VHH binders against Putative glutamate--cysteine ligase 2. Designs and how they scored, part 4

Target 1, 372 residues: Putative glutamate--cysteine ligase 2, of Gloeobacter violaceus (q7ni89)
Amino acid sequence: MTIPFQSSTAPTLGVEMELQIIDPATGNLTPRGPELVTFCEEHPEVGLVVKPELVQATIEINTGICKDVAQVERDLTTQLTLLRSVCRERGVSFLSAGTHPFARWRERRYTQTPRYRALVDKHVWTARRMQIYGLHVHVGMPDGDTAIQVINQITQYAPMLLALSANSPFWEGDDTGLDSCRTKVFENLSSAGLPFRFENWEGYENLINVLLETGSIGSQREIWWDIRPHSDFGTIEVRICDATRTLAEVLALTALVQCLAVYFRRLYENGEEIRLLHPGIIRENKWRACRWGLEGELIDPLTLKGVPTRKLIEQTVGEMQSLAAELGCSAYLAAIPAILASGNGATRQRRIYSQSRSLVAVVADLEAGLAT

## First folded at step 17 (VHH)

Design x3 (from x1 with T28I Y103L)
Fold by OpenDDE, fold request of step 18:
Structure x3 (fold): chain B 372 residues (1-372), chain A 123 residues (1-123)
Amino acid sequence: as target 1 above (372 residues)
Amino acid sequence: QVQLVESGGGMVQPGGSLRLSCAASGFIFSSYYMSWVRRAPGKGPEWVSTISYGGGWTSYADSVKGRFTISRDNAKNTLYLQMNSLKPEDTALYYCAKGREWLTDSGFSLDVWGQGTQVTVSS
């Protein structure tokens, strides 16, 4: 069966943010997501749309189709501002991070819609502990073949994106030693991880068809790769990033993803040589990014030697400057050097904890990123 | 040290225009929302406008909507306020202000303020 790919001629953007709903009195997750969803549905005049998630203490907001990062900024600023007001009126707060520092997955309430019930039934323990939060960035692609080629290429940069965004050092009160424990929790899903390589869209279709026909998946939405095509939207979806503390980080990552996507699209369209790293190297780099974030080393795709992660990212960002200017996202990309200098979210969380010896203080700091 | 220095104020007739500038230093300018606030004689501070990191989002007080335009040049670490169709009630000391990492709920909870530049609208 052919899977049609919706065409997007422009590299349009869509951003999804998974947010944590917090009880401001305790700093803990509170299962009040459904209430927010319902409120927004019943009050369309507010102009906010909130989507439910598997865990009731989680909500998702998403942009419309944005032509550039500035539009993403506008959209998300508006939505987050509204969300802040809505939450405040209801006595809840929210924050953005890959995990909650001390929340227990056993205490989570799950959305009881047929879809999520089925998901939990199918994936059982691997789904029940999925109290993780990511940043998802969509970039428009013209066709399936292009999407596949761009995914193949951009996957090599996924570790850098992870290193920049890593914001999940704690799990149920424990320092995991990872900058992104979200990554490891997510990988427990059978369909999670780095995407497989395909030669073309047909190759992808063949896999998806087998998975559908065998009842392995009910839809393509059950493919939870770090990067995946989204044929209905006509996009690639980059899912590797942890939810970041600030909107500035969201926009910086969005800008970088857009630049990378456009860069590789152009290479493909121009018939330029495509060099792909061995998947094993990408896997290793993903681990390194997960483990050490910005403080470690990655295997340089060109030299195949270990290099400081910061240097590699700096180099990559430098290479994207011209394109960023063309795309009008230079100002947003410019936040990356500051991230490199100060550290990623995990570094910040650990710093706050080291100073305060309080995970509640960590939560408060996270909240200050978007909800204060 | 965070510094904000406003300029461009002056005296204008009703219906006139002014462009205010704010030079920022001591922080990563593009990482913060920036705002203009004004204080008229004998009155409390009034929020005027806010602009996001890259300028994709702007907000204005109802009293200045359609007349004022906030903008920024991140390369120059400068905030601007174009004020058109000025009215006597716009007479105030105008401050540029640095927000926290995120947009504050009230235009008044700003971390750092400049010294201000005087705008006087009088016939």
Scores: ipSAE 0.866, ipTM 0.932, lowest interface PAE 0.5, mean pLDDT 95
Fold by ESMFold2, fold request of step 18:
Structure x3 (fold): chain B 372 residues (1-372), chain A 123 residues (1-123)
Amino acid sequence: as target 1 above (372 residues)
Amino acid sequence: QVQLVESGGGMVQPGGSLRLSCAASGFIFSSYYMSWVRRAPGKGPEWVSTISYGGGWTSYADSVKGRFTISRDNAKNTLYLQMNSLKPEDTALYYCAKGREWLTDSGFSLDVWGQGTQVTVSS
């Protein structure tokens, strides 16, 4: 069957932030997400739209369709301000991180929906462990063939995006040794991980049709690849990033993703062919980013040698400066050097823990990242 | 405009069988989970079953498990419910519904549903 792709001729943006709802007295997850969703649905005059997630201690906020990063900033700032007020009145708080530092998944309540029941029926033991949180960025694409080519190219940068955003060093009270343990938990699902390469949209359709016809998935929305096409919105969706601590980090990553998407779209439109890394090298780089974050090395596509991850990111950001100026996102992209200097969220969480020996202190610091 | 039209209801004796159909239009049918919901006179809605695209996984309310089978034909944009071993308590107006990606804890927070088809089981 054909899978229609809704065209988005401009490189528009959509951003989704998954947030954790916590009890400020204990720092633990609290299953008050459905309460917040219900309140917002019953009070549209408040102007806050939140979406439920499988874990009741989780909510999602989304931007509308934004033309540039400045509009993303305005939308998210408005929604975070409203969410802060709603949460304050209800005696709860929220934070952004790839995992909760000490909450135990066995103690969580799950939203009882047909989607959740279908997920548990299919994934059983592994579905019950999904207490993880991401940042998703959509970029508009003019057609499916372009979307596939841009995905093939951007996938090579997924390890850099993961290294910058890694913010899940702890799992149920243990230091995992990883900068992003969320990545490993997510890979337990059968339809997660790096996307496959396709020659074009037809190749993607052929695989999706087989998966649908065999009952392997119920819809395209069950494809949880690190980067995927979203045919209904006419976008590519970058899903590799952990939920970062601050809005500044969200905006920096959004800017980088938009620049990369536009850059590779233009190369495709100009008939340029770009060398693709072997999928095994990309998988190794994803592991390196997951394990060491910014402190390690990635295999450089030009030299096929290990190069410091910070250096490759710095070079990439440098190459995007002209595009960033054209797209109006230079100021947001400029936050990446500060991330490189200070470290990612995982580095910060470990620093707080080493100084305090308290995961409650780590949670308090995460909470402060979205305060104001 | 999303439209769902149920058919196939009627009167049957206890232990009998019926097959309900739901013709869908106005949306990409193959892109959505589909559900059956029923409402007995004087009662609120009760979720009956849900099916994924392709029919690879299905879910049923405990009250109908083993007796009802949900299926779909994406080429005809049609949802089905095969009801066997019918009981008087299955008497209800049966609706097909296009699902949301999120549902409330009740399972009845559905996007759009039809006008329903009556099933009556009486001796």
Scores: ipSAE 0.000, ipTM 0.137, lowest interface PAE 18.7, mean pLDDT 84
Fold by ESMFold2, fold request of step 18:
Structure x3 (fold): chain B 372 residues (1-372), chain A 123 residues (1-123)
Amino acid sequence: as target 1 above (372 residues)
Amino acid sequence: QVQLVESGGGMVQPGGSLRLSCAASGFIFSSYYMSWVRRAPGKGPEWVSTISYGGGWTSYADSVKGRFTISRDNAKNTLYLQMNSLKPEDTALYYCAKGREWLTDSGFSLDVWGQGTQVTVSS
């Protein structure tokens, strides 16, 4: 069957932040997500909208459809302010990171929704260990063919986005040695990882229809690729990023994603040849970003040589300056140099652990990242 | 071509019962989870229940839990909804849907659905 793509002719934005609900006394995850969701549904006058997730200690907040990053900032600021107030009244707190530094997945309670029950029925062991948190950015696309071409191009930047956002160095109390262990945990699901490359929307439809018809997936929502089309919203969805510590980081990554998406959309619309880097090189760069974050090298798509990751990001951000000015997001993109200078969230978490010798202190610092 | 045909609706008094059926064709029924969704007059779609591939997992909206039972017969390619203790608030057009992404609480659009069968609960 056909999969219609709802047109979003403007490069609109949607942002989803997956947040961890913690007990402030212990810093551990607490299964209070469903209680928060129920409260918000029963009290719409509060204006806070949260969505449930598989793990009861997880919630998701979302923007509406935003025209630019400034509107994303206003939406998220409002939602975070309300969430902070609601959580304070209930004696819980929240934070943003790709994983919890020390919580154990076997201690977690899972939301009993049809999506969770179907997921566990199909994926069993692999689904039960998913205690990971991401940042998702939607960008509006005019049609499916354009979405596919932009996805093919922007996928080569997924490693940079991961390196900037990496914020999951710890897993169940252990330093994993990775800047983003979330990435490796997520890849245990067969429908996760880098997207496959398609010539056009029809190619995507053909694969999805086979997967639906064979029962391999129950819907397009079970496609958990690092970047995927979202036909109902008429967007591409960039899912590679760990949940970052601060709103400033969220907005910086959102700005970079919008700039990249618009840049490649315009190249396609102008009939410029879209060059595709070998998927194996992109996969290697994703691994390098996962392992070393900003401290390593990525294979430069132009020269095919290793280049310091920071330098390649600086060059990309520099190339986006005029487009960022046009889109009104220069101020948000300007936060990336500070990330490059001080390190990503994984660097910060390790620094705090080395200074305090306490993962509880790491959690407290993560919690402070959304206090302002 | 995927086809879903609902039946079994009708008029019933409060407290009564109905059993809805959905005949499925054009796909491997046993490979998909299936859902019931309803649309009350003047309202948007509301998820009612979902059942897993083999029927081992079921889930229900709070508004119907304990009163409605979803089931499936994979040998007959048929989905069922047993509705007991019906209330006027259950009056709606009931659809079966292929998949789990048609959940009203998430705002998702229906990927594949039937024409629906009307259930009217009135004194």
Scores: ipSAE 0.000, ipTM 0.126, lowest interface PAE 19.5, mean pLDDT 84

Design x3 (from x1 with T28I Y103L)
Fold by OpenDDE, look of step 17:
Structure x3 (fold): chain B 372 residues (1-372), chain A 123 residues (1-123)
Amino acid sequence: as target 1 above (372 residues)
Amino acid sequence: QVQLVESGGGMVQPGGSLRLSCAASGFIFSSYYMSWVRRAPGKGPEWVSTISYGGGWTSYADSVKGRFTISRDNAKNTLYLQMNSLKPEDTALYYCAKGREWLTDSGFSLDVWGQGTQVTVSS
């Protein structure tokens, strides 16, 4: 069966943010997501659309199709401003992070739609623990073959994106020792993790067809790779990033993803020879990024030697400067040096905890990133 | 240390124009929303305008909407406020202000203010 790929003529952007709804009095997650969704549906004049998620304490906001990062900024600023007002009026707040610092998965309520019921039924314990939150960035692609080639290339950079975005050190009150425990929780799903490498779109189709025919998946939406094609949107979807504390970080990562996607697209279109890093090395690098974030080392894809993660990211960002200028996202990309200097979200969370010895203080700090 | 230095204020006649500038230092300018706030004599601070990190989003108080334009040059770490069709009611000390990581149209969430530049509109 042929899977059509919708064509995108420009490197358009779409961004999805998964947000935590919290009780301001306790700092804990509160299952108020459905209420927010319903309110927005019943009040279209507000101009806010909120989507439900598996866990009722989670909501998702999405941009439209954006031509550039500035439009993403405009769109998300508007939505977040509205969301803040809507939440405030209802006595709830929200924050963005890969995990909640102390919320327990056993206490979570799940969305009861047929889709999510089926998901929980299928994945059971592995789905019930999915109180995790990610940043998803879509980049438009012209066709499936191009999408596959770009995915093959950008996957090599997924560890760097993870290191930059890692914002989930705590799980149920415990420091996991990981900068992104979200990654490890997510990997428990059978269809999660780094994407498989394909030669072309047909190769991808063949796999998907087998999975559909055998009842392994009901749709492509059940493929939860760190990077995946989205044939209906005509995009690649980068899903590797933890939800970040601030919008500035979201926009910086969006800019970097856009640059990488366009860069590799152009290489493919120009027929340039591309060397792919062995998947085992990418897997190792993902682990290193998950474990140590910006403080560790990654295996350099060119030299195959360990190099400081910060240096590798700095180098990559430097290489993208000309393209960023062309795409008009230089101002947003410029936030990355500050992240490198101060540390990622995990580093910040741990710092706040070390100073306050309070995970509630950590939540308050996270909340201050978007909701206050 | 974070520093904001305003300039461009002065005395103008009603209907006149001024352009304010704010030079920022001591922080990553492009990583913060920036705002203008003003304080008229005997009144509390009034939020005037806010601009997002890269300038993709702007917001204005109703009192200045259509007359004032906020902009920024991140390469120069400078915030601007173009004020047209000035009114006597616009007379105030104008402050450049740095937002926190997130800033809405509430001027009270601002963490650092400059010293201000005086704008006087009088016939």
Scores: ipSAE 0.780, ipTM 0.900, lowest interface PAE 0.6, mean pLDDT 94
Fold by ESMFold2, look of step 17:
Structure x3 (fold): chain B 372 residues (1-372), chain A 123 residues (1-123)
Amino acid sequence: as target 1 above (372 residues)
Amino acid sequence: QVQLVESGGGMVQPGGSLRLSCAASGFIFSSYYMSWVRRAPGKGPEWVSTISYGGGWTSYADSVKGRFTISRDNAKNTLYLQMNSLKPEDTALYYCAKGREWLTDSGFSLDVWGQGTQVTVSS
C-alpha cells in the first residue's frame, strides 16, 4: 500500500505549541481547556483556533503554513495576544513548560466525584502519566524520499535541540535531577523515542503498513517518534523539544530546525556523501541532553569524543549563518547565544527555586515568559 | 492587496476621548471579523477588542471594558474604536487586524495588520 506524500517544494514552516492552563491564584493546573476550545469554536471573530487534549488543562495552538520564521513570529504573536485576552476574561492563565512543576493530577482527580474517580480507575496506566508538553516544528519537503533522508540526518541533532529546549526539571513537586523529565515520561510509550532509520520512503511505508494491518496503530498520527514524516502536510515534524518558556526560544528553535532541514535537503539533492552516526551514540547523546541539558557534553560525531554541549551548539549555529541569511531567519537564530549564556528553561526553573524555595514562584516565572 | 489604514490617533489628556477608524480594502469586509490590537512602547501586542461581521457580537479586554466601544460600518468598509475615559496606560500604537481565513485540506493563516495609529495619553 502506498502512502501519498503531499509535496511542498519550499521549506515552509508550521509550529505547534502545547500550553498549560492554570489558575492564576494558585498556579495549579485547571481543567478549563474544553471551555476555551468551545468558546473559540463558537466565536470565530476572535480569530484563535485552539485544539483540545485528553488532559483538560492542556491546549494546543498551531500556526498556519508560514514561508519563513518571520511569518511564524507574526502568527504566534497574534494568537498568544488573543489567547491572553480570552484567558483574562475567564480568570485563567497559561504557560509553556515541558511539565508542570508541582501539579499532581491524581490528587485533583481523586478529590473529585465518585463518578470521576471511577473513570480514572478505568484509564490505562500508561496514558495517565502523559502530563507533558512539547514544541513541534514542521518543515516542508518535496517528497517522501527527501523527507526520510533529512530525518535520518536531523535525528543526529535531536540531542542539541533537546538541550536547548529542556524545560521540565520538576515532576509533581520533585526535582527529578533531569533537565527534561518530559523526555523520560514520553518514552514510556512504545512508539516514542528516536526514529528508526529507513533507506527511503518505501521502507517507511512498509513498516507503517505492517503496524496498520496488525492494529498496532490506528493511523500514522500514532507514531510519536522524536522526528517523523507527516505525509498529509508534506513535511517532516521535529517533536523532540520541550515546550519552551518564551516565544523567542520557540522562534530560535524553529529557525535552527529550518536551517538544518534545508541544509541536509540540499546535501541530499546534490548527491553529497553524508555519514550517519551510530544510533547508539545518538541515543547516548539524547540521554546526556535529557540529564544535563546545556551543562554537559555530547559525543562529537566528527571526533567521537565528549565535547561541551554549548560548544557543539555554537559550532552548529555558526555553520548555519549563511543559510539563515538566505532563509531570512538570522535574527531569530541569533537568540541561541543568549540561551547558551543564560541557560535553558530547566536551569532557570532551578535558579528560581533555589532563590525562593517555592514552586509556586517557579510557575509564576513560567507564566511571565509568555506575558506581554 | 488587503489594506488596513488606521487613523484618529493623537495626544489627549487623561479622561479624554478619541475615536479610531480603520479603512479596509482589498477583501469583502462584511465577511470577516475584525479586531483592534495595541502595542505599548517596549511591550508586546495586546488584544483590545473584536467584532463579528455584522456587529452583533463584541468582545473586549478587561482593561478597556466599559470605556471602549468597537463598531463597524459595512457600507463604508470601516472599523471603529471609540475610546473614552482614557488613561496613561492606554498609550500605545493601535492596529486594526483582519481575522484568519481557514481552507479545507491546507490550513493557513491570513493575518493582516495595518500600519497603526499612535494614541498618547499624557498629562
Scores: ipSAE 0.000, ipTM 0.094, lowest interface PAE 22.5, mean pLDDT 83
Fold by OpenDDE, fold request of step 18:
Structure x3 (fold): chain B 372 residues (1-372), chain A 123 residues (1-123)
Amino acid sequence: as target 1 above (372 residues)
Amino acid sequence: QVQLVESGGGMVQPGGSLRLSCAASGFIFSSYYMSWVRRAPGKGPEWVSTISYGGGWTSYADSVKGRFTISRDNAKNTLYLQMNSLKPEDTALYYCAKGREWLTDSGFSLDVWGQGTQVTVSS
C-alpha cells in the first residue's frame, strides 16, 4: 500500500509541548488535564487549544504551521500566556520537564478514550509508566524520499539534541543518575527508539505496511521513533528532546532542528554524497547523552573519537550560523551557548536540589520557567 | 553586572514622535523578554510594551497600541521604542526593563530597570 506524503513547500515548523499540570499546594501532578481541555473546547473565545494525553496530568499544546522560529515564538508565547491564565483561574499550575521529580507512576490516571485504553491494554506496564514529557519539532519536507534522507542524517545529531534538552534526572523522587531518564522510560515501548534507516520512502512504506497488515500497529501514530516521518503533515518530527524548562530552550532547539533539517535537505537536493554514522555509534552517543548530558563525551561522527559533548555541540552550532542567519533564527540559536555554559535542565534540577534538599523546590523552579 | 541605559527622551509637541533606545549589557540580551515601563508624575509605574527574545512576539498596553512600536536589535543589544502620535498623557519617565523568566498578567516580571529617560509631551 502506498503511503502518501503530504508535500510541504517550505521548511515550515510545528512545535508540540507536553506540559505537566501541577497542584500548587503540593507541587505534585494533578489529573486536571481533561478539565483544561474541556474548558478550552467550551470556550473557544479564549483562543486556546489544549490536547489531552495518555496521562491526565499531561496536556499538549501545539503551534500551527509556522514559517519560521519567530512565528513559533509568537504562537507559543500567546498560548502559554493564555494557559497561565486559564490554569490560575482553576487553581492549577504547570511546568515543562522530561519527568516530574517525585510523582509516582502508580498514582497516575489515564485518559479513558478507546484509543488510549487500547494503547494501555496493548503496552500494559510500559504504557503505565509513560509519565514523561517531550518536545516535538516538526519540519516540513517536500516529499517522502527527502524526509527519509533528512531523517537518516539528522538522527546522527539526535544525541546532541538530547544532551542539550535533557531535563529528567529524577524518577519518583530518586536521582536516576541519568540526565534524561525520560529516554529510558520511552525506550520501553516496542516502537520507540532511534529510527531505522531506509534507502527511500518506499522502504519506509514497506515496513509500515507489514506492521499495519500484521496488526503490530493500528496507524503510523504508533511509531514512536525519536525521529519519524509524519506523512499526513508532510514533516519530519524530531521527538528526541526532553521537555525543557523555558521557552528560550524550546526555541533554541527548534532553531537548531530547523537548521539541521534544511542543511541536510539541501545536501540531498544537491546530490551530495551522504555519509552516515554507523547506527551502533549513534546508539552509543544517545546513551552518552542520556547518561551524562552535556558533561560527557560523544563520539565525533567525523573522527570517530570521543570528544567533549559541549565542544561537539558548539562546533555544530557554529556550522549552522550562516544557515541560521538565512532562516532568521540566529537570535534563538544564540541561547545554546548559555545552555552549554550553565548546563542543561538536568544539571539545573540537581543544582536546585543540592541547594535546597527539596524536590518541591525543584518543582517550584521548573514552574517558574513558564508558569510563574 | 546587568545594566540598562535608556536614551532618546525629550520634549515634543502633541502629535510628535520620539524614538527611545535602551542599551543593554551584562547579560545575554536575546535570552530575555524586554519591556518598556513608564511612570507619569504622581502615578505608579505603567507597563507599556514587551517584546520576546527574537522579536517574534510583541505586546502593548491599550493606551499605546497603534502608536508605539517596540523592537530590538539583538546584535547591538539594544531595545527600541518608537513613539508616534504622542499625547500629553504619554508624559512620563520611560524605563527599559529586563524580564525574568516569564510573563505576568501585566507583562513580564521585571527584575532590572534602567535609570529612565524623560519624555515630555507639551504644547
Scores: ipSAE 0.861, ipTM 0.929, lowest interface PAE 0.6, mean pLDDT 94

